# VH-VL binders against Putative bifunctional riboflavin kinase/FMN adenylyltransferase (ribF), part 32

Target 1, 179 residues: Putative bifunctional riboflavin kinase/FMN adenylyltransferase (ribF), of Geobacillus thermodenitrificans (a4it50)
Amino acid sequence: MKVHEANQGLTLPGSVVAIGAFDGVHQGHQAVLRQAVERSRQLGVESVAYTIDPPPRCRFQGSRMLTTLQEKLDRFAVLGLNHAVVAHFDERYAARRVDAFIRELTALNPREVIVGQDFRFGRNREGDVALLRRHFPVRIVQTVCCADGQRISSTRIRELIERGEWEQSTVLLGWPLSS
Key: E = the ipSAE of ESMFold2; O = the ipSAE of ESMFold2 at other seeds; V2 = 0.75 times the mean of E and O plus 0.25 times the DockQ between their complexes.

## First folded at step 22 (VH-VL; framework fv_axatilimab)

Design z4 (from y4 with light chain S53R; at its last look DockQ between E and O 0.74; V2 from the best seeds 0.00; counts 0 for: pae O 2.5 > 2)
Fold by ESMFold2 at other seeds, look of step 22:
Structure z4 (fold): chain C 179 residues (1-179), chain A 123 residues (1-123), chain B 107 residues (1-107)
Amino acid sequence: as target 1 above (179 residues)
Amino acid sequence: EVTLKESGPALVKPTQTLTLTCTFSGFSLSTSGEGVGWIRQPPGKALEWLADIYWDDDKYYNPSLKNRLTISKDTSKNQVVLTMTNMDPVDTATYYCAHRPWDFFSGYPFDYWGQGTMVTVSS
Amino acid sequence: DIQMTQSPSSLSASVGDRVTITCLASQGINDYLAWYQQKPGKAPKLLIYDASRLESGVPSRFSGSGSGTDYTLTISSLQPEDFATYYCQQYYDYPLTFGGGTKVEIK
């Protein structure tokens, strides 16, 4: 798998792009990423995971990330992604929010863009899913629930870890804990 | 479409605990990225941020208030509650709740505000 | 904490004047800056976000500029309804902080 900085530019002749914070690459994230790998193979193009480091709001709470960036990237590689593109919070996204994101995606020539059901971009005036659909085909992946019927989320996994519920957190995550 | 309204007592005594409720419509805290914050303004003075709460129950507090603040939500009622302990006359202010959305990359500022509720702290 | 120093604290201007208000952050805030307008007895109203982006429904005579630590709100031709107090606010880092305000009054 090849790793790229969002600001360095990556150009592909075609792709399937999965977008998400993917903190921990838990089983819900894996559903999105595996669909990107499968669709890219069906379409004969490269698969890309587009992610952000750190995940939203994690920069304000120490030790809230489930994985380091490198651990996250290693998990993408295990899942079979061809590329990872990493956007960083402090690269002046405030000045170039929607337009920079659209330009970066356009260079990847996506045949499909895949996001989870709860994906959010912009304030619905600048960069929601409808705006993405103006530029690209967008597929929404349904939220994954665990066997107990609760949604799998990074927040729930962090809470379980904070409470010392190591076994349940590992089950929801689908990987051994980082520390 | 989005509206917020503050409710609570207009007068509290020093050392008492203030409880304020923000009731809102036009969005839900079950929706990813949505958040509500509290801001106060003493008469004739500048605005001061107090606390934020988000859809995923992340919470942020102004540290200058010495952990006197507790924020919580009731998503089914579209309510956010702020509790502030050990009130003092310097805490006399208009208290606002306001909407603050967050997307994949970053947060936005407070785009919709309630009308505010004046709280006076005196004996 | 990021301190926001707003200047001037007040100014007098005539209808039609160009008005400039400055906001200095104690450290870089990467354009995560908002400007609000507040009239007496009313809640603040968002005018500008991300330092330079105009909020929907706000007249184009309002503009924001600056970067790093130094930010400016400009009203290109002051109107009677623009006499108010203006606040800047950073949302780069917690705690969120506001400037001290600038009262714009009729001259």
Scores: ipSAE 0.490, ipTM 0.819, lowest interface PAE 2.5, mean pLDDT 87
Fold by ESMFold2, look of step 22:
Structure z4 (fold): chain C 179 residues (1-179), chain A 123 residues (1-123), chain B 107 residues (1-107)
Amino acid sequence: as target 1 above (179 residues)
Amino acid sequence: EVTLKESGPALVKPTQTLTLTCTFSGFSLSTSGEGVGWIRQPPGKALEWLADIYWDDDKYYNPSLKNRLTISKDTSKNQVVLTMTNMDPVDTATYYCAHRPWDFFSGYPFDYWGQGTMVTVSS
Amino acid sequence: DIQMTQSPSSLSASVGDRVTITCLASQGINDYLAWYQQKPGKAPKLLIYDASRLESGVPSRFSGSGSGTDYTLTISSLQPEDFATYYCQQYYDYPLTFGGGTKVEIK
C-alpha cells in the first residue's frame, strides 16, 4: 500500500475512495473500507483510503486515539487498500477546508466515493452528502451494529477500554488492542 | 429552523448547585456531527465558554471550572443539561446554550444561540 | 490556553464610517476564528466564520480577514443597526476562548 500526504497530491486515472477518520479501524470502518476494495476491483481501478490525522476531537483529550497513525495505516494495508491519503489537521486552514478537500478528491478521479452512515462533510447536515454528490458519485454504507443493537463507534470502544472491559472492546474493534 | 431555549432557576443561593436545561429543535443529537455548548456572560463582561457535548457523547469542559461542571444529554427529548456546583456571587451571569456542528475533520463555531437565562447568585 | 486580545475595547463612529476591529491570538489558530455581533439584552449573532466566510443573511458590508495570529473584522460603511458589541472567538483548540469585546457606539 502506498501512503501519501493530502497536500502533496496523488493523481490517479480512476479510483474508489473511502473517506473517514477511521480511528481504530473498527468493524464499522471495515465495512466501508472492504466495500471500497471490492468496488475498486469490480470497476478495474485502484482503492484509496482518505483519512485524517489525528481523528476529530482526539487531539483535545490526552491519549484517546485507538490507534497511532502507523497502526491505522497497517490495518488499511491488511484490508487490501492500494493507497492511503492522509490529511493533517495542523496543515489545514479553516478558510480552505471545503475547497482543499474537493480538489484533493478530484485529483483521484473517483468512480465512487464511499462513506459510512455517520459521515459528515461541511456544516450542513443532510446537505453535506448532496454537496459531495455534485462532484462525485457517492455510496453510503449502512451503520454497523453489535449484537445488542448499539452502533459500533470509536467513542464507545474508548469508553469500554477506560472501564477495563477489554474483551468487549476487542470484539467491537476487530483487532488486538494496540501494543 | 434551529432554535434553542434555556430553562432553570433565576435565583440561586451561594453554595447551591445550578441546573440548567437547554431544549432545542431543528436538529437532533442523534445526527452525526451535532453538538451543543454552554456559554455564560456576567453583566457587562465578556463571553466565557463552559462546556460542549456532542452526538456521540464526547464532552469538553472549561478547565478553570472543570471540577464544578457536568454536562449530559437526553437525545430523545432534544435536551442538554448543565450542572454547576458551589455557586458563588461571581457566577452571576446570563447563561446561553448554542448549537455547534462538526464535520469529519474539525469543528465550526456556535451558529445558533438560545435567548439566554439570567442567573443571579445572592444571599 | 489561547488568549484572544481584542482591540479597541470601544470606539465611537458615525454612520457611513469604515470600522475595523482587530483580534490577536496568542498562537496561530489557522483561520479557526469567528466574529459575533451582540446587541443589548440579546444573544450573540454569528457574522463571520473560518476567519473570512460570511454567515448566511449577514450584509456584505461585513468582512473578515487575517491569518495566523492577526484577524480583523471590517464594516465598510457603518449603518445605524450596526451599533453593538462585537466579539471574536477561536475554535482551534480547547478551551474555546473569546475576545474581550469591542463596543461600537454612535458618535
Scores: ipSAE 0.641, ipTM 0.861, lowest interface PAE 1.7, mean pLDDT 88
ESMFold2 (binder alone), look of step 22: mean pLDDT 93; pTM 0.948

Design z5 (from y4 with heavy chain Y54F; at its last look DockQ between E and O 0.79; V2 from the best seeds 0.00; counts 0 for: pae E 2.1 > 2)
Fold by ESMFold2, look of step 22:
Structure z5 (fold): chain C 179 residues (1-179), chain A 123 residues (1-123), chain B 107 residues (1-107)
Amino acid sequence: as target 1 above (179 residues)
Amino acid sequence: EVTLKESGPALVKPTQTLTLTCTFSGFSLSTSGEGVGWIRQPPGKALEWLADIFWDDDKYYNPSLKNRLTISKDTSKNQVVLTMTNMDPVDTATYYCAHRPWDFFSGYPFDYWGQGTMVTVSS
Amino acid sequence: DIQMTQSPSSLSASVGDRVTITCLASQGINDYLAWYQQKPGKAPKLLIYDASSLESGVPSRFSGSGSGTDYTLTISSLQPEDFATYYCQQYYDYPLTFGGGTKVEIK
């Protein structure tokens, strides 16, 4: 798998791009990433994971990443992605972040962009998906739930870890805890 | 249309615990990217941020007040509750709740505010 | 904590005047800067976000500028409804912090 900085560009003749923070690469994230790999093979193009480091809000005190950036990238590689494109928060300025994002994605020439049900882009998710769809074909992957009907999320996994509920956190994550 | 409204007592005594409820409509805290914050303003003084809570139950507190504040949500009721312990006359202020959206990259400022509720702390 | 120093604390102006208000952050905030207008007895109202982006429904006589640590709100031609207190606020890092306010009064 090849790793690229978003601001130094990757240009492809075609791709399938999965977008997400992917902190922990938990089972819900894996659903998105596996679809990107499978769709890229069907379409004869390369798969790309577009991610941000650090994940949103993890840069603040009181939030912890489930994985380091390198651990996240290693998990992308295990899932079979061809490329990872990493955007860094501190390299982004407020109003220009949307234009940079669209430009970076456009260079990848996506045949499909794949996001989870909870993806946000701008202040209004519904408007954000519509904006993204004006530029690219977008596929939305439904939220993955555990057996109790609750969604699998990085926030829930972080909460379980903070309570010391190691068994349940490992089940939701789908990877061994870093120990 | 996004609206927020604060409710709670107008008068509390020193040392009591203040409980304020923000009831909102036009968005849900079950929706990714949504958040609610609390801000106060003593009479004639500047605004002071107190706490934020987000759709994923992440919470942030003003560190100068963190031992006194608890924020929680009830998404089924479209409510956020702020509790502040050990009230003091210096805590006399108008208390606002406000909407704070968040996207894939970062947060936004408070775009919709409640009307505010004045809380007076006196003996 | 990122301190926001707002100046002046008050000013007097006439209808039609050009008004500028300055906000200085104690460190770079990458344009994560908002301006609010507040009238007596009312909640603040968002005018500008991301340093220079105009909120929907806000008149074009309001503009925001600046970068890094130095930010400015400009009202190009003051109207009677613009007499209010104005606050800047950074949302780059926690804790979220506001400037001390600038009261714009009738001359």
Scores: ipSAE 0.566, ipTM 0.836, lowest interface PAE 2.1, mean pLDDT 88
Fold by ESMFold2 at other seeds, look of step 22:
Structure z5 (fold): chain C 179 residues (1-179), chain A 123 residues (1-123), chain B 107 residues (1-107)
Amino acid sequence: as target 1 above (179 residues)
Amino acid sequence: EVTLKESGPALVKPTQTLTLTCTFSGFSLSTSGEGVGWIRQPPGKALEWLADIFWDDDKYYNPSLKNRLTISKDTSKNQVVLTMTNMDPVDTATYYCAHRPWDFFSGYPFDYWGQGTMVTVSS
Amino acid sequence: DIQMTQSPSSLSASVGDRVTITCLASQGINDYLAWYQQKPGKAPKLLIYDASSLESGVPSRFSGSGSGTDYTLTISSLQPEDFATYYCQQYYDYPLTFGGGTKVEIK
């Protein structure tokens, strides 16, 4: 897998791009990423994970990160992604933030953009995916639930870790406890 | 469409605990990217941020108020609660709650505000 | 903590004047800056976000500019309804902080 900085002008002749913070690369994230790998093979293009570092608000409370950047990238590679594109928070200016995001994605020539059900783009509710769809074909991957019907989320996993419930957090994360 | 309204006592005695409730509509704190903050304004003075709470239960507090603040949410009721301990006459202010959205990358400022509730701290 | 220094504290201007209000951050804030308008007895209203983006429904005579530590709100042609106090606010880092306010009076 090749790793790129978002602002370096990477271009591809075609791609399938999965977008997310992907903190922990938990089972819900894996559904999005696996869809990107499968669709890219079907369309004869390369798969890309577009992610941010650090994950949202983790720069204010770093102990809430489920993975380091390198651990996240290693998990992308295990899932079979061809590329990872990393956007760094401190290298971004708030002015024109939507334009920068759209420009970076456009350079990848996405045949499809794949996001989870909870994805937000821009600040308007109910129009978040619609704005992205004005520029790209977008597929939404449904929220993954655990056996008790509760959603699997970084949020819930972080809560379990903060309570010291390590066994439960590992189960929801979906990665092997040890090699 | 987004609306917020503050409720709580208009008068509090020094040393008492203030509890304020923000009831909102047009968004849910079960929805990714949503947040609510509290801001106060003493009469004739500038705005002061107090606390934020987000959909994923992340919380941030103004450190100048030390351990006096607690923020919590009840997502099913569309409510956020702010508790402020050891009230003093200098805490007399209008208290606002406001919506603070967050997207994939980062946060936005307070785009919708409640009308505010005046809290007077006096014997 | 990022301190926001706003100037002037107050000003008077005539209808039609160009009005400029300055907000200085104690460190760089990468354009994570908002401007609010507050009329007496009312809640603040968001005018500008991300330093230069105009909020929906706000008249185009309002604009924001600047970068790094230096930010400016401009009212290109002051109207009588623009009597208000204006606040800047950074949302780059916690704690969130506001400027001290600028009271704008017509005349």
Scores: ipSAE 0.607, ipTM 0.843, lowest interface PAE 1.9, mean pLDDT 88
ESMFold2 (binder alone), look of step 22: mean pLDDT 93; pTM 0.951

Design z6 (from y4 with light chain Y94W; at its last look DockQ between E and O 0.75; V2 from the best seeds 0.00; counts 0 for: pae O 2.8 > 2)
Fold by ESMFold2 at other seeds, look of step 22:
Order: structure tokens, then sequence, then C-alpha cells
Structure z6 (fold): chain C 179 residues (1-179), chain A 123 residues (1-123), chain B 107 residues (1-107)
């Protein structure tokens, strides 16, 4: 798997791009990423994970990442992604946030962009996916829920870890806990 | 349309605990990216941020007040509750709740505000 | 903590004047800056976000500029309804912090 900085101008003749923070690369994230790998094979193009570092709000006291950036990238590689594109928070300016994001994705020539059901893009409350769809074909992967009907999330996994619920947290995560 | 409204006592005594409720509509704290914050303003003075809570139950507090503040949400009621202990006359202020959205990368400022509730702290 | 220093604390101007208000951050904030207007007895109203983006419904006489640590709110032609106090606020990092405010009085 090749790793790129978002601002370094990676250009592809075609791609399928999965977008997310992917903290922990838990079972819900894996649904999105596996769909990107599968669709890329069907369309004869390469798969890309577009991610951010650090994940939202994890750069502050009181937030804990489930994985380091390198651990996250290693998990992308295990899942079969061809590329990872990493956007770094400290290198992004608010005044250009939408334009930079669209420019970076456009260079990848996405045949499809794949996001989870909870994806947010830009400020638009009513049209997060619709805003993205004005620029690219978008496929939504439905929420992955645990047995009690709650969605699998990094926050839920972090809470289980904090309570010492190791067995359940490993089930939701789908990887060994970070040592 | 997003609306927020603060409720709670207009008068508390020194040392008592203040509990304020923000009731909102037009968004849900079960929706990814949504957040609510509390800001106060003493009469004639500047705005001061107090605390934020987000859809994933992540919480942030002003460090100068951290030991006194607790923020929580009841997503089924569209409510956020702020509790502040050991009230003092210097805490007399108008208290606002406000909406703060995030995209998957970073946050936006407070775009919708409640009208505010005045809390006076005196004997 | 990121300190926001706003100047001036107050100003008086005539209808039609160009008004500028400055906001200085204690470190770079990468355009994560908002401007609010607050009229007496009312909640603050968002005018500008991301340093230079105009909020919906805000008159075009308001504009924001600057980068890094130095930011400016400009009212190109002051109107009587612009009598208010203006606040800048950074949202680059917690704690979220506001400037001290600028009271704009119309002569």
Amino acid sequence: as target 1 above (179 residues)
Amino acid sequence: EVTLKESGPALVKPTQTLTLTCTFSGFSLSTSGEGVGWIRQPPGKALEWLADIYWDDDKYYNPSLKNRLTISKDTSKNQVVLTMTNMDPVDTATYYCAHRPWDFFSGYPFDYWGQGTMVTVSS
Amino acid sequence: DIQMTQSPSSLSASVGDRVTITCLASQGINDYLAWYQQKPGKAPKLLIYDASSLESGVPSRFSGSGSGTDYTLTISSLQPEDFATYYCQQYYDWPLTFGGGTKVEIK
C-alpha cells in the first residue's frame, strides 16, 4: 500500500475512494473500506482510503485515539487498500477547507466515493452527502450495529476499554487491542 | 429551523449548585457532527465559553472552571444540561446555549444561539 | 490556551464610515476565527466564520480578512442598525476563547 500526503498532488487515472477518520478501523469502518476494495476490483481501478490525522477532537486532552496513524495505516494495508491519502489537521486552513477537500479528491478521479451513513462533509446539515454528490458519485454504506442494536463506534469501543470490558471491545473492533 | 432555549432558576444563593437545561429543535444529538456548547456573559462584560458536548458524548470544559462544571445530554428529549457547583456572586451572568457543528475533519463556530437566561447569585 | 486580543475596546463613528476592528491571536489559528455581533439584550449573532466567509443573511457591507494571528472585521459603510458590540472567537483549539469585545457607537 502506498501512503500519500493529501496536499502532495497524487493523481490517479481512476479510483474508488473511501473517506473517514477511521479511528481504530473498527468493524463499521471495515464495512466502508471493504466496499471500496470490492468496488475498485469490479471497476478495474485502484482503491484509496482518504483519512485524517489526527481524528476529530482526538488532538485535545480528554480524547484518546484507538490507534496511532501508523497502526491505522497498517490496518488499511491488511484490508487490501492500494493507497492511503492522509490529510493533516495542522496543514489545513479553515477558509479553504471545502475547496481543498474537493481538489484533493478530484485529483484521484473517483469513479465512486464511499462513505458511512454518519459521514459529514462541509457545514451543510441537510445535505452532507448531497453536497459531496454535487462533485462525485457517492455510495453510502449502512450503519453496522452490535447485537443490542447500537451502532459500532470508536466512542463505544473507547468506553468499553475504559470499563475494562476487553472481550466485548475486541469483538467490536475486530483487531487485537493495542498493546 | 434550529432553535435553542435555556431554562433554569433566575436566582441562586452563594455555594448552591446551578442546573441549566438547554432544549433545542431542528437537529438531534444522535446525528453525527452535532454539538452544543454553553457560554456565559456577566453584565457589561465579554463572552466566556464554559463547556461543549457532542453527539458521541465527548465533552470539553473551560479549564478555569473544570472542577465546577458538568455537562450531559438527554438525546431523547433534545436537551443538554449544565451543572455548576459552588456558585458565587461573580458568576452572575446571562447563560447561553448554542449549536456547534463539525464535519468529519474539524469544527465550525456557534451558528445558532438561544436567547439566554439571566442567573443572579446573591443572598 | 489561545488568548484573543481585540481592539479597540470601543469606537464612535458616523453613518457611512468604514469601521475596522482587529483581533490578535496569541498563536496561529489557521483561519479558525468567527465574528459575532451582539445588540443590547440579545444573543450574539454569527457574522463571519472561517475568517472570511459571510454567514447567510448577513449584509455584504460586513467582511472578514486576515490570517495566521491577525484578523480584521470591516464594515464598509456603517448603518444605524450596526450599533452593537462585536466579538471575535477562535475555534482552532479548546478552550474556545473570545476577544474582549468592541463596542461600536454611532454618533
Scores: ipSAE 0.643, ipTM 0.856, lowest interface PAE 1.6, mean pLDDT 88
Fold by ESMFold2, look of step 22:
Structure z6 (fold): chain C 179 residues (1-179), chain A 123 residues (1-123), chain B 107 residues (1-107)
Amino acid sequence: as target 1 above (179 residues)
Amino acid sequence: EVTLKESGPALVKPTQTLTLTCTFSGFSLSTSGEGVGWIRQPPGKALEWLADIYWDDDKYYNPSLKNRLTISKDTSKNQVVLTMTNMDPVDTATYYCAHRPWDFFSGYPFDYWGQGTMVTVSS
Amino acid sequence: DIQMTQSPSSLSASVGDRVTITCLASQGINDYLAWYQQKPGKAPKLLIYDASSLESGVPSRFSGSGSGTDYTLTISSLQPEDFATYYCQQYYDWPLTFGGGTKVEIK
């Protein structure tokens, strides 16, 4: 898997792009990423994971990531992604946040953009997914739930870890816990 | 269409615990990216951020208030509750709740505010 | 913590004047800056987000500019309804912090 900085302008003749923070690369994230790998093979193009570092809201004291950036990238590689594109929060300015995002994706020439049901882009009242769909075909992957019907999320996994429920957190995560 | 309204006591004695409720409509804290924050303003003074809570139950507190704050939500009632312990006369202020959205990358500022509720702390 | 310093703390101006309010951050905030207007007895109202983007329904005489640590709110032709207190706020990092405010009064 080749790793790129978002601002370095990776250009592809075609792609399938999965977008997300992917903190922990838990089972719900894996559903999105596996769909991107599968669709890329069906369409004869390369798969890309577009991600951010750090994940949203993780810069304030007391917030923590489930994985380091390198651990996240290693998990993308295990899942079979051809490329990872990393956008760094400290390198991007709010005044151009929409334009920068669209420009970075446009260079990848996506045949499909794949996101989870909880994906947000831009301000909600501006038609978040609809704005993205004006530029690219967008596929939404259904929320993945555990056996008890609860949603698999990074927040829930962090809560289980805080309570010391290691076995359940590992099941939801799908990887060994980071030490 | 987005509205927020603060409710709680107008008068609190020193050392008591203040509980404020924000009731809102036009969005849900079950919706990805949605958040609610609390901000206060002492009479004639600047705005001071207190706490945020988000749809995924992440919570952030002003560290200068040293564990006096607790924020929680009841998504089914469209409510957020702020509790502040050990109230002091310097905590006399108008307290606001406000909406704060996030996207996949970063946050936006407070775009909708409640009317505010004045809380006076005196013996 | 990121300190936000507004200047001036108050100013007097006439209808039609061009008004400029400055906000200085203690470190770079990458355009994560908002401007609010607050009238007496009212909640703040968002005017500008992301340093220079005009909030929906806000008159075009309001504009924001600046980058890094130095940001400016400009009212190109002051109107009677613009006499209020204005606040800047950074949302680059927690704790979220506001400037001290600038009271704009009729001269």
Scores: ipSAE 0.629, ipTM 0.855, lowest interface PAE 1.6, mean pLDDT 88
ESMFold2 (binder alone), look of step 22: mean pLDDT 93; pTM 0.949
ESMFold2, look of step 23: ipSAE 0.597; ipTM 0.845
ESMFold2 (binder alone), look of step 23: mean pLDDT 93; pTM 0.949
ESMFold2 at other seeds, look of step 23: ipSAE 0.388; ipTM 0.767

## First folded at step 23 (VH-VL; framework fv_axatilimab)

Design aa1 (from z6 with heavy chain D57N K59R; at its last look DockQ between E and O 0.76; V2 from the best seeds 0.00; counts 0 for: pae O 2.7 > 2)
Fold by ESMFold2 at other seeds, look of step 23:
Structure aa1 (fold): chain C 179 residues (1-179), chain A 123 residues (1-123), chain B 107 residues (1-107)
Amino acid sequence: as target 1 above (179 residues)
Amino acid sequence: EVTLKESGPALVKPTQTLTLTCTFSGFSLSTSGEGVGWIRQPPGKALEWLADIYWDNDRYYNPSLKNRLTISKDTSKNQVVLTMTNMDPVDTATYYCAHRPWDFFSGYPFDYWGQGTMVTVSS
Amino acid sequence: DIQMTQSPSSLSASVGDRVTITCLASQGINDYLAWYQQKPGKAPKLLIYDASSLESGVPSRFSGSGSGTDYTLTISSLQPEDFATYYCQQYYDWPLTFGGGTKVEIK
């Protein structure tokens, strides 16, 4: 898997791009990422995980990340992604919001962009998805629930870890816990 | 249309606990990226951030006041509650709640504010 | 904590004047800088976000500029409704912090 900086102008002749923070690469994230790998194979193009490091709120008041960046990238590689594009918070993202992000995605020539139901772009998520769809075909992957019907999320996994419920957190995560 | 409104007592005695409620409409704290913060302003003085709460129940507190503040939400009622213990006359201020959205990349500033509620702390 | 130093604390100006207010951050804040206008007895109103982006419904005579640690709010031709107190605010890191304010008064 090749790893790229978001601001370095990677171009591809075609792609399927999964977008997300993917903290922990839990089973809900894996649904999005596996869909990207499967669709890229069906379309004869390469798969890309577009992610951010650190996740937007994890850099404050102590570490709340489920994985290091390298652990996250290793998990992308295990899932079969061809590329990871990493956006860093230390860049001028305030100036990049809509136009710059669309330009970066356009350079990847996405045949599909895949996001989860919780994806947020801009200040109005309903408009955000519609805005993305003006530029690219967008697929929304349904929220993944565990056997008891509860949502799988990084927040829930962090709460389980904080309470010391290691076995349940590992089941939802789908990977060994970081130490 | 996003609106927020603060409610709570106008007068509190020293050492008492202040409880303020922010009731809002036009967004839900069940929606990814949504957040609400509390800011205060003593008469004639600058704005001071107090606390934030987000859709995923993450909470952030001003460290100078951290042991005195608790923020919580009731998503079904579109309410956020701020509790501040051991009130002192220096805490006399107008208290605002405000909307703060967060997207995939980063946060935005407070784009919609309540009208504020004046709280006086006096014997 | 990121300290925000705002200057001047107050100024007097006439209708039609060009007004400039500055805000200095104690470290780089990557354009995560907002400007608010506040009139007596009212809540702050967002004018500028992301250092230079104009909020919807805000007149074009308001503009924001700067980068890194140094940021500026400019009112190109002051109007009677612009006499207010202005605040900068960084939202790069918690705790969120505001400048001390600049009161713009009628000369």
Scores: ipSAE 0.424, ipTM 0.797, lowest interface PAE 2.7, mean pLDDT 86
Fold by ESMFold2, look of step 23:
Structure aa1 (fold): chain C 179 residues (1-179), chain A 123 residues (1-123), chain B 107 residues (1-107)
Amino acid sequence: as target 1 above (179 residues)
Amino acid sequence: EVTLKESGPALVKPTQTLTLTCTFSGFSLSTSGEGVGWIRQPPGKALEWLADIYWDNDRYYNPSLKNRLTISKDTSKNQVVLTMTNMDPVDTATYYCAHRPWDFFSGYPFDYWGQGTMVTVSS
Amino acid sequence: DIQMTQSPSSLSASVGDRVTITCLASQGINDYLAWYQQKPGKAPKLLIYDASSLESGVPSRFSGSGSGTDYTLTISSLQPEDFATYYCQQYYDWPLTFGGGTKVEIK
């Protein structure tokens, strides 16, 4: 898997791009990433995970990340992604942020953009995908729930870890716990 | 349409604990990307940020007031509650709650504000 | 903590004047800068976000510019409804901080 910085540019003749913070690469994230790998193979193009470092607000809270960046990238590689594009918060500017993001994605020539149900970008109040759908085909992957019907999320996994519920947090995460 | 409204006592005595409630509509704190903050403004003075709470239950406090503040939410009631302990006359201010959206990468500023509630601290 | 220094603290102007207000951050804030307008007895109103983006419904006579540490709000032709206090605010890092305000008064 090849790793790229968002601001250095990556140009592809075609791709399927999964977008997310992917903190922990939990089973819900894996559903998104696996679909990107599967769709890229069906379409004969490369798969890309577009992610951020650190995950939102983690840069202010010390070590509340479920994974380090390297652990996250290693998990992308295990899932079969061809590329990871990493956006670093300290290297990005707010001015024209929507246009900048669209330009970065456009260079990847995405045949599909794949996001989770809770994806948010821009100030779009009508839904998370409307902005992206004006520029790219977008597919939404539905939220994955555990057996008790509760949503699998990084927030729930962090809460389980804080309570010392290591076995359940590992089940929801689908990987050994990061330290 | 996003609206926010502050409620709580207009007058508290020194040393008492202030509890303020922000009731909002047009968004939910169960929705990814949503946040609510509290800001105060003493009469004739500048705005001062107090605390934020987000959909994922992350909470941030002004370090100069951190030991005095608690923020919480009740998503089913569309409410956020701010508690401030050990009130002093210098805490006399108008208190606002305001909406702050985030996307998957970073935050935006406060786009919708409540009308504010004046809290006077005196005996 | 990122300190925000606004200048001037007040100014007097006439309808039709061009008004410029500056906001200086103690470190780079990568354009995470907002401008608010506040009239007496009212809540602040967002005018500009991301240093230069105009909030929906805000008149085009308002504009924001600058980068790094130095930011400017400009009102190209002051109107009677623009006499108010203006605040800048950074949202690059916590704690969130506001400038001291600039009161624009009729002269």
Scores: ipSAE 0.712, ipTM 0.875, lowest interface PAE 1.1, mean pLDDT 88
ESMFold2 (binder alone), look of step 23: mean pLDDT 93; pTM 0.950

